# Ledger of designs, part 19: VH-VL binders against f9vpa4r286to426

Target 1, 141 residues: f9vpa4r286to426
Amino acid sequence: VIEEIKNAERVIVIGAGTSYHAGLYFSIELNRLGINSLPVIASEYYNVRSKKGDLVFAISQSGETIDVLQGIRMMRNSGAKIISLTNVIESAIARESDYKIYMRAGPEIGVAATKTFTTQLASILFILSVLKKENLKKMEK
Short names: E, the ipSAE of ESMFold2; O, the ipSAE of OpenDDE; V2, 0.75 times the mean of E and O plus 0.25 times the DockQ between their complexes.

## First folded at step 5 (VH-VL)

Design b19 (framework fv_zimberelimab)
Fold by ESMFold2-Fast, scan of step 5:
Structure b19 (fold): chain C 141 residues (1-141), chain A 123 residues (1-123), chain B 110 residues (1-110)
Amino acid sequence: as target 1 above (141 residues)
Amino acid sequence: QLQLQESGPGLVKPSETLTLTCTVSGGSISSGDYYWVWIRQPPGKGLEWIGSIYYSGSTYYNPSLKSRVTVSVDTSKNQFSLKLNSVAATDTALYYCARGYSYGEYSPYFDYWGQGTLVTVSS
Amino acid sequence: QSALTQPASVSGSPGQSITISCTGTSSDVGGYNYVSWYQQHPGKAPELMIYEVSYRPSGVSDRFSGSKSGNTASLTISGLQAEDEADYYCSSYTSSSTYVFGGGTKLTVL
């Protein structure tokens, strides 16, 4: 999954609602690491022109968000590879992704944050930590 | 003008399979923004979600019923159905079909319900 | 895990306001904005009154309002009318793609 992200020509991060906001943060951080990234609100998937070399990072807690599912289908048909970040193993989005990441269960979250956003952000921060570590390793060599 | 109508037997014997069908009119069962749901209510008691089927074909079931329940869709008839195996007296309830709205992280909820059909499990 | 907790009954007089609570955990009510409320008159199917904690469907009176604090969601009905007498159920979606309902609250307008 990390190698796919590092080697993509462009990482399209698609999500809806709170998943979109987690994805927006991810996309911004990817650009800061020199990885070309485009955040996409799922309802506007039809405005995106994808191609071979693109990687789609789809975020959906339920794995059944229709606009995310239709977006990944459209982009896969255009040649893009699909990575999903979901909570549900049997979900449509997970089944139709080339690579699958399942969100980690966390302790009970207080009213200061929604559980969905917090677990999505934790997963994204972990991915970013690995990417940043790999970046440092390559700079040392 | 969306209408949901349950149909099936009013009486089922213990250990048999209960089969209920929901006929959808005034809207398409193949619409991507919606999913289709079975909910039941024992006489004088509260609501219990049974299962859901999504546009994708994915099904989700109440864990307490998962080993006995199957929900399926027949798009050619604009219907979806519930099969509940090995019924017992505790399965006596009003059975409702309903439509769920699903979009992004902001749903789901059930916006239209059928009138309900009473199923009694008795010998 | 368990049904959401609602009081078994509440009562009020015409013109007054009442509030019905719905208490869950951080894995349902407390963790998400996915709470809905349903009204059920005797012999009738449930009707959606509130969705996503505080939103009303078209056609639902603005006397009905929803809110949430921590693990507890609340339905408030102002200006009580005789036709408000019904059973009220809360519901929440969970991270496991399941639904849980509250035990229901019988509202009596006396």
Scores: ipSAE 0.191, ipTM 0.709, lowest interface PAE 4.2, mean pLDDT 84

Design b2 (framework fv_zimberelimab)
Fold by ESMFold2-Fast, scan of step 5:
Structure b2 (fold): chain C 141 residues (1-141), chain A 123 residues (1-123), chain B 110 residues (1-110)
Amino acid sequence: as target 1 above (141 residues)
Amino acid sequence: QLQLQESGPGLVKPSETLTLTCTVSGGSISSGDYYWVWIRQPPGKGLEWIGSIYYSGSTYYNPSLKSRVTVSVDTSKNQFSLKLNSVAATDTALYYCARGYTYGEYRPYFDYWGQGTLVTVSS
Amino acid sequence: QSALTQPASVSGSPGQSITISCTGTSSDVGGYRYVSWYQQHPGKAPELMIYEVSNRPSGVSDRFSGSKSGNTASLTISGLQAEDEADYYCSSYTSSSTYVFGGGTKLTVL
């Protein structure tokens, strides 16, 4: 999954609601690492022109968000590869993705805030940590 | 305005298959990030979630009922259905259909319910 | 089968305030903000009163409020009225991607 992200001509990050905000953060950080990235609100997927060489990073905790599913179908049909970040094994989005990453949402100490954003952000931070570590290692050599 | 209407037999014999249909009006069954749900309530008892189906066709079931239950959707008729195999007297209940929100968007609640249909399992 | 614990009954007088508890575990009520409350009058379908712990749908009186502390969610009804007499059910999404309901609480307005 890391190699796919590194080798993509452009990483399109698509999500809805809370997932879009997690995706926006991811996209910003990818651009800071020199990886071309475009954040997309799922409901606006029809405005995106994708092509071979693009990688779509789709964020949906349920794996059933209709605009995300329609978006990845459209972009896959245009030649893009699809990575999904979801919490539901065998959900529609997971089934239709080339690569699948499952979130590690677990109960914690009765926290009042929603876990959806926190779980998505934790997964994204882990991916970013691997990308940053690899970049740092390259600079040191 | 969105309305949900259950339909099916009022009486089913033990060991047979129960089939119920929910007709959705005032909204599309394939629109938005909604999913469609079956919930039951035995007379004088509490609510029990049976299963859910998404516009994509993905289904999720109560583990206690998983071996006997199937939920399906017919987008052309704007309907979704419940099939419950090998019914017993303990399956006697009011059966409700309802609309849910996707879990990933922090909306796991049921905002619209049908009126319910009573199903009695008896010989 | 009900997975969440509610008192079987509560009672109050008109104008009084009452609270109904809903206790689960860290895998449902305690782990998330996915608690909803439903009101059911005799012979009627359940109606959503509270979602996501403390939010009210349009048209629901602000006399109804929800909260959560640890593994226990609470529904509070202030300024109790005769028409509030009903069964109340809590519900939560779980870590196993299922839904569970409480056993229900019968509210009598005396």
Scores: ipSAE 0.207, ipTM 0.702, lowest interface PAE 4.1, mean pLDDT 84

Design b20 (framework fv_zimberelimab)
Fold by ESMFold2-Fast, scan of step 5:
Structure b20 (fold): chain C 141 residues (1-141), chain A 123 residues (1-123), chain B 110 residues (1-110)
Amino acid sequence: as target 1 above (141 residues)
Amino acid sequence: QLQLQESGPGLVKPSETLTLTCTVSGGSISSGDYYWVWIRQPPGKGLEWIGSIYYSGSTYYNPSLKSRVTVSVDTSKNQFSLKLNSVAATDTALYYCARGYSYGEYWPYFDYWGQGTLVTVSS
Amino acid sequence: QSALTQPASVSGSPGQSITISCTGTSSDVGGYNYVSWYQQHPGKAPELMIYEVSNRPSGVSDRFSGSKSGNTASLTISGLQAEDEADYYCSSYTSSSTYVFGGGTKLTVL
């Protein structure tokens, strides 16, 4: 998944609700690392022109968000590769992604909303940490 | 204080389109923290979720109503609306608008409800 | 059409405790901690009593509590009072990004 992100011509980060905000943060940090990235609100997927060489990073906690599903289908049909970040195994979005990352935020009694969002952000921060280490290695060469 | 108020016709003829509007006051529809929701309740029966919308325009619909329903948002008026096509007598119900809490794409509970507006479908 | 299963009615006496069950599947009640309970008095809009299984909004009496085990959520009302007489609806988010309500339970305080 790291190599796909590093080798993409452009990383389109798509999400809905607060998943979009997590994606926006991810996209900004990718651009800081020299990786061309575009954040997309899922409901506005139809405004995006994707092509071969693009990588779509789809964030959907349920893995069933219809606008995210339609967005990744449209973009995959245009030649893009799809990575999904979800917390539901075998969800529709995960099934239709080329690469899958599962947050593993299982059901918890009480404070479920806060825990799920934190786990989602933690996954993004981990990916960024690996990318930053790779960037550091390149600078040391 | 946050208040939601439904408005629309009290009577609609079979096969026509029902249009309802919810006016939000005391809070902004353009908040990323909330979804805006339509729920209905036929007389003497239970609650049925119709659909939810995020201020960006992202929508989620009850599959049983999906082919007939459209929810839209007008952030400039702080309103959101429901259009239900091809109504029948079974669409007679109290229609509520509500605010749904948001995190990610989830809208897991409704913390504020309008008072409801009765819509009767009759010729 | 597949509403969550609640008993049609439940009754209790003042001062007693009653429990209302809400049964779904692993794709709703069992799969998420997003079960809510609403109270509806005749002629009024529903009011949120419990959210995320067991959390109580400000202003809701601590006599109301929620829990969940597997595919079944429960609302417990302790120290039953006459004003608790109402219809109670459970609800849950689903894996299909939809929302489902229970059929409702009429609570009678005898």
Scores: ipSAE 0.000, ipTM 0.539, lowest interface PAE 12.5, mean pLDDT 82

Design b21 (framework fv_zimberelimab)
Fold by ESMFold2-Fast, scan of step 5:
Structure b21 (fold): chain C 141 residues (1-141), chain A 123 residues (1-123), chain B 110 residues (1-110)
Amino acid sequence: as target 1 above (141 residues)
Amino acid sequence: QLQLQESGPGLVKPSETLTLTCTVSGGSISSGDYYWVWIRQPPGKGLEWIGSIYYSGSTYYNPSLKSRVTVSVDTSKNQFSLKLNSVAATDTALYYCARGYSYGEYRGYFDYWGQGTLVTVSS
Amino acid sequence: QSALTQPASVSGSPGQSITISCTGTSSDVGGYNYVSWYQQHPGKAPELMIYEVSNRPSGVSDRFSGSKSGNTASLTISGLQAEDEADYYCSSFTSSSTYVFGGGTKLTVL
């Protein structure tokens, strides 16, 4: 999943409500790492022009958010790869994603969290920590 | 105004399949904004969630009932249904249908309920 | 069996305030802001009173309020009225995308 993020021409981060805000933070931090990223409010998915080389990072706690599901379907049809961040293994969004990340996956980085946004943010912070460490190693070489 | 109405047999024999239907009026069951839910209440006891069906076609079931339960939707009739196999006396309950809200992000609540239908599983 | 713990009963006099607790775990009440409360009068279907911990549907009196601290959600009813006498149920979304209800609390208005 890390390699897909690093090698994407553009990372489109899509979510709704609090998931969108977690995604917005992720997108901003990706751009700071030199990874081209676009945050997308799920209800406005139809305004996005995606293409082969794009990677979609879809955030949906339930894995059933209709606008997120429709967005990933549209962007997959344009050639994008899909990563999902969800809580539910059998959800529609998870089933239709190329790569799947589950919130509160072991080790339980978000175990102290008591709110969906906090657990999403914890997962994002972990991904960012791995990306930052790898970026530091590249600078050493 | 949105209304949900349960229908089905009031009496079912042990080992048979219970089939209940919820008819939705004043709104569309095919809207992607909502999901549809079955909940039951045994006499003198509390509420128990049975299962849900989403716009995506995904179904979720109470683990205690999962091997016996199926929820389906018929958009042409604006209805959704519950089938509960191999019923026993412990399945005697008021059965409610309800609507859940799924647009934007899952919200985890049921805003409209039917009046409930009593199902007795005879001994 | 219900997964969430509520007191079996609570009572108060007209004009008083009462609070009903709903205790779960970090995989339901503590893990998500998806707690709802339902009022059930004898012989009637449950009615949504509070959703997402503290939000009120249109038509629900502002005497009803909800809150959460850790693994415990609370429903508070201020200015008790005779019509508030009912059973109250909490419900929470879980980490397995299921729902659990509390055992219910019978509110008696003395």
Scores: ipSAE 0.209, ipTM 0.718, lowest interface PAE 4.1, mean pLDDT 85

Design b22 (framework fv_zimberelimab)
Fold by ESMFold2-Fast, scan of step 5:
Structure b22 (fold): chain C 141 residues (1-141), chain A 122 residues (1-122), chain B 110 residues (1-110)
Amino acid sequence: as target 1 above (141 residues)
Amino acid sequence: QLQLQESGPGLVKPSETLTLTCTVSGGSISSGDYYWVWIRQPPGKGLEWIGSIYYSGSTYYNPSLKSRVTVSVDTSKNQFSLKLNSVAATDTALYYCARGYSYGEYRYFDYWGQGTLVTVSS
Amino acid sequence: QSALTQPASVSGSPGQSITISCTGTSSDVGGYNYVSWYQQHPGKAPELMIYEVSNRPSGVSDRFSGSKSGNTASLTISGLQAEDEADYYCSSYTSSSTYVFGGGTKLTVL
């Protein structure tokens, strides 16, 4: 999954609600690492022109968010590869993704939206940490 | 306003298949922001989730019932249905259909039908 | 898995506050903020009172509030009124992508 992210011409990060905000953070951090990234609000997926060479990173806790599902279907049709970050193995989004990452529930701290964002952010931070460490080790070698 | 209405037989014999239908009015069953749910309540007892179906076609079932239950949708009739195989007296209950909301990360049942009583008896 | 644990009954007088608990595990109530509460009057279908632990749908009185601490969610009804007399059920999403309900609590307004 790390190599797919590193080798993508562009990483499109799609999500809805709190998943979009987690995705926005991920997209910003990817750009800081020199990886071209575009955050997309799922409800506006139809405004995105994807192509072969693009990688879609789809965030949906339930794996059933309709705008995310329709977005990845449209982008896959245009030649993009799909990575999903979900919590549900049998979900439509996971089932239709080329690569699958499953998130874990964190400790309860407050309101539902805050907890969902925190859990997704933890998964994203782990991915970012691997990307950063790999790049550093490659430079030092 | 959204309304859900259950329909089906009031009496089913043991070992037969129970078929219930939920008719949705005042809203579209094809809306992707929602999923559709069956819940039951034996007389004098609590609520039990049976299963759910999403716009994607994905279905999720109570593990205790999974081998006997199928939920399906008919978008042309704006309906969804429950089939429960090999019924026994313990399947006697009020059966409710309900709508779930799943936009973004939300998960709850916001509208319920009035319920239909199904008695399993010889 | 089994139903979530609720007290079988709770009682209060008009104007008082009562609280109903709903206890699960880290794989349901403790693991997710997808706890909802339903009110059921005799002979009627359940109605949504609280969703996502503490949010009220439009039309639900602000006398109803929800909270959660660890594996236990709570429904509090303040300024108790005769029409609040009903059965109350909690529900939670689970790590298995299923739903479980509590056993229900009968609220009596004396």
Scores: ipSAE 0.234, ipTM 0.740, lowest interface PAE 4.1, mean pLDDT 85

Design b23 (framework fv_zimberelimab; at its last look DockQ between E and O 0.14; V2 from the best seeds 0.00; counts 0 for: pae E 5.0 > 2, placed apart)
Fold by ESMFold2, look of step 6:
Structure b23 (fold): chain C 141 residues (1-141), chain A 123 residues (1-123), chain B 110 residues (1-110)
Amino acid sequence: as target 1 above (141 residues)
Amino acid sequence: QLQLQESGPGLVKPSETLTLTCTVSGGSISSGDYYWVWIRQPPGKGLEWIGSIYYSGSTYYNPSLKSRVTVSVDTSKNQFSLKLNSVAATDTALYYCARGYSYGEYRPWFDYWGQGTLVTVSS
Amino acid sequence: QSALTQPASVSGSPGQSITISCTGTSSDVGGSNYVSWYQQHPGKAPELMIYEVSNRPSGVSDRFSGSKSGNTASLTISGLQAEDEADYYCSSYTSSSTYVFGGGTKLTVL
């Protein structure tokens, strides 16, 4: 999954509600790392034109959020690869993605919003930490 | 105002198939924001989740019942249904349909319940 | 039978506080933040009282509170009133993506 993120022409991060806010944070940090990223509110998926070379990072804890599902279907049909971040194996979003990341309860993070947001953020922070390590290794060379 | 109403036979013979329908009014079953659920309660006993269905067609079943259960949706009638095969006396229960919310904020709990319909399995 | 263990009954006097326990395993209560409590009056459908361990839906009195420690969730009702006499069920959405309910607790207000 890390390799796919690094090599994508653009990382489209799609989510609804609190998942969108977690995705917005992810997209901002990806851009700071030099990875082209576009955060998308799931209900506005139809405003986004995807193509081959795009990677869609879909965030849905249930794996059944309808606007996310519809968005990844459209974007996959246009050639994008799909990574899902969900907590339900065999969910529709997981089944229809090329790569699957499953959330699990991690260490409590001091966040006031929701438990779902905390779990999503922990997963995102881990992905970012691996990407940052890769950047350090590249600078070393 | 959202309402859920169970309907079906009150009496089913052993080894036959129980079919129940939940009619949704005051809201759309095809919204995609919600998932639809069957729960039962044997007389004088506790609650048992039977299964759930999502707008995508995804179904999730209680492992103890999975071999006998089918849950389906008919969007044209704004209904969802339960089919329980090969019933026995132990399937006698009050059957409820219910709704959960699955948009963005995953809410794996049930916020609206039907009134329940009693099904007796007897010869 | 149910996967979650609750006492069959509890009782208390008006104004008292009582606690109903709900004990499961690491696969349900211990591993899940999705513990809920339902109240069921005789002849009526269950009603959601607590979700996500400790949150109250709109319209539910702050006399109802929930907590969890390890594999045990608890519902506490303070300032008992006659209307609180009902059956109470805990439920959990498990790490295997299933729902389990407790066997129920009959609360009697003396």
Scores: ipSAE 0.261, ipTM 0.710, lowest interface PAE 5.0, mean pLDDT 85
Fold by ESMFold2-Fast, scan of step 5:
Structure b23 (fold): chain C 141 residues (1-141), chain A 123 residues (1-123), chain B 110 residues (1-110)
Amino acid sequence: as target 1 above (141 residues)
Amino acid sequence: QLQLQESGPGLVKPSETLTLTCTVSGGSISSGDYYWVWIRQPPGKGLEWIGSIYYSGSTYYNPSLKSRVTVSVDTSKNQFSLKLNSVAATDTALYYCARGYSYGEYRPWFDYWGQGTLVTVSS
Amino acid sequence: QSALTQPASVSGSPGQSITISCTGTSSDVGGSNYVSWYQQHPGKAPELMIYEVSNRPSGVSDRFSGSKSGNTASLTISGLQAEDEADYYCSSYTSSSTYVFGGGTKLTVL
């Protein structure tokens, strides 16, 4: 999943409501890392021109948000690869994604962590942490 | 204004298939914002989630019932239905339909319920 | 799948406060803020009283409040009234994408 993010020509981050705001933060941080990123409000997916080389990062807690699902279908048909971040195993969005990240499952975050559902923000912070480590490691060569 | 109404047989014989329908009025079942749910309650006992259906067509079932349950939707009638195969006396319960919200923020709780329909499994 | 643990019954007098506990695991109650409470009067459908641990739907009295500590959620009803006499069920969404309910607590207002 990290390799796909690093190698994308552009990372389109799509979500609705609170997922959109988490996605906006992610997109801003990706741009700070030199990764070209575009945040998209799910209800406006039809305004996006996607192509081969694009990676779509779809955020949906339920994995069933209809505008996110329609968005990823449209963008996949244009040649984009799809990564989903969702709470629900085997949800529509997860099933139709090339790569799947589940908010409720995953590594502990922080020192005093207990096994818990991860929030969109916690999941994004973890992904960003790995990307920053990978960037640093690559620079050491 | 939103109303959910269950309908189906009051009595079903063991080994047969139970079919229940929920009619939605005052709102549209083809709205992408909501998902639709079946829940049951055996007499004098607690609540048990049966299954859910989303606008996307996705269905989710209680693992203990998954092999016997199908939930489907008929948008032309503004209805969704439950089919439960191979019923036994332990399936005797009040059956409720309910609504959840899944669009901008996931809300895995049920804000509107039907009045319930009693199904007795007996010969 | 796994039922949440509630006391079978609680009782109180008009004007008193009572608390109903709901104990699960880190995979349900302890794992998220997806805890809700339902009130059921005899012969009627359950009604949502609390969602997301502590939030009240419009129309629900502020006498009802919710909280959570670790794997235990609590529903507190202050200023008990006769109309509060009902069964109360807690519910949680699980890490397995299922819904679980407590066994229910019968509240008697003496």
Scores: ipSAE 0.493, ipTM 0.816, lowest interface PAE 2.1, mean pLDDT 87
Fold by OpenDDE, look of step 6:
Structure b23 (fold): chain C 141 residues (1-141), chain A 123 residues (1-123), chain B 110 residues (1-110)
Amino acid sequence: as target 1 above (141 residues)
Amino acid sequence: QLQLQESGPGLVKPSETLTLTCTVSGGSISSGDYYWVWIRQPPGKGLEWIGSIYYSGSTYYNPSLKSRVTVSVDTSKNQFSLKLNSVAATDTALYYCARGYSYGEYRPWFDYWGQGTLVTVSS
Amino acid sequence: QSALTQPASVSGSPGQSITISCTGTSSDVGGSNYVSWYQQHPGKAPELMIYEVSNRPSGVSDRFSGSKSGNTASLTISGLQAEDEADYYCSSYTSSSTYVFGGGTKLTVL
């Protein structure tokens, strides 16, 4: 996962609702690290033109978000690689991803995301921490 | 006042392709709030989900039938269809089309159903 | 894809309360709140009675209620009426993104 992010020409972070906000944060932080990243609202996936070399980071609590699923299918067809962050194991989005990350937050209660958002952030922060460490290693060379 | 109506041949020979169409009236298929499904029920048996389709054409299939199933949508006709290849006697069933709640996801309940159409697989 | 376990039949007298159980696993009933119940009269299509364990669609009698504990969901029908005689199916979403149904329960009103 880390190597894919590092080697990507562009990281497209796609999500809906609260997951989009988590993705927005992730995208901002990636850009701060010098990694070209674009946040995408899932409902607007058709506005993004992806290509080989792009990496799609899909965030969906249920793993069954239709717009996210449609988005990653479109982008995959263009040659992009797919990494997913979901709360449900073997969800549709997860199964259609090259790499699967599970936040393991347990069942989400209510329509508004609560604990899943925090676990999304935690997962993202962990990934970012690893990326930062890798960057530091490059600076030491 | 949403209504769903299944149509297609009631008899299909083994190894042939079953084709059914669901015509939706009283509402538009082109809504992001819903998705559309095929479900079947063998005589005297329970229900089995076959596949789902979103108005955009995005599909979701039962893994046990995925290799033989194709669901399509025609928004211009307000219809969606089912194709099941290489049918066998075990595919004999009452076939229902139904509407599922989406609201952005494939939520697992169906509120409107067609009356169903019986398809018998026999030589 | 194994079906959820329901009793083959239940019966009750008018005015009584009956409960139909639906037992699954942690991968379906126990894994989410996506449990639904359907009523099917002979020769008719199923009708959604309960969704998300305990929610009733508009037009469904408040005599129907749903609950869940562990891997078992339950449909309770209070004030049993003759018209309630039908087959009842539970359903659940699975961790494998499939829809699984119970084997069905025939309710007889005595």
Scores: ipSAE 0.026, ipTM 0.672, lowest interface PAE 3.5, mean pLDDT 91
ESMFold2 (binder alone), look of step 6: mean pLDDT 90; pTM 0.924

Design b24 (framework fv_zimberelimab)
Fold by ESMFold2-Fast, scan of step 5:
Structure b24 (fold): chain C 141 residues (1-141), chain A 123 residues (1-123), chain B 110 residues (1-110)
Amino acid sequence: as target 1 above (141 residues)
Amino acid sequence: QLQLQESGPGLVKPSETLTLTCTVSGGSISSGDYYWVWIRQPPGKGLEWIGSIYYSGSTYYNPSLKSRVTVSVDTSKNQFSLKLNSVAATDTALYYCARGYSYGEYRPGFDYWGQGTLVTVSS
Amino acid sequence: QSALTQPASVSGSPGQSITISCTGTSSDVGGYNYVSWYQQHPGKAPELMIYEVSNRPSGVSDRFSGSKSGNTASLTISGLQAEDEADYYCSSYTSSSTWVFGGGTKLTVL
């Protein structure tokens, strides 16, 4: 999933409500790392033109948010690859994604407060931490 | 004005299949903004969530009932249904249908309920 | 049975404040801000009183308020009135994308 993010021509981050705000933060941080990113409020998915080389990062806690689902369907049909960040393995959004990230904290995180299956923010922060470490390797620190 | 109404048999024999239908009026069951829910309440006892169905077709079931339960939608009739297999006396309850709101990750619980239909499992 | 723990009963006098607790785990109440509270009068369907821990639907009195600390959610009813006498149920979303209810609390207005 990290390699897909690093190699994308553009990362479109789509979400609704609070998931959109988490996605906006993610998109801003991706741009700071030199990865072209566009945050999209899910209800406005129809205004987005996607193509091969694009990667869609879809955030939906339930995996059932209709505008996110319609958005990923439209963008996948235009040639984009889809990564989903959801809490629900059997959800529609997860089923229709090429790559799937589940919010659940791994044993490696391990702290009771960070083990809760609450939001996408912890997963986003983890992804960003890995991407930042990859950048440090490039700098040959 | 949204209305939900349960319908089905008031009496079912042990080992048979219970089928209940919820008719939605004043709103569309095929709206992506909502999901549709079955909840039951045995006489004098508490509420138990049975299952939910989303616009996407995804279904979620109470683990204690999952092997016996199916929830489905008939968009042409603006209805959704509950099928509960191999019923026993412990399945005797008031059965409610309800609506949940799913748009934009907004999950305010169940905002509209039917009046409930009593199902007695007895010979 | 429901997985969430509520006291079986609570009582108060008119004008008093009462609080009903709803205790779960980090996989439901503690893990998600999707706690709802329902009021049920005898012979009637439940009515949504609180959603997403602390939000009130339009038409619900501001005497009803919700909160959460750790794995415990609370419903507080201030300025208690005779009409508040009812059964109260909490409900929470879970890590399995299911819903669980509390066992219910009977509120008696003395």
Scores: ipSAE 0.259, ipTM 0.746, lowest interface PAE 3.9, mean pLDDT 85

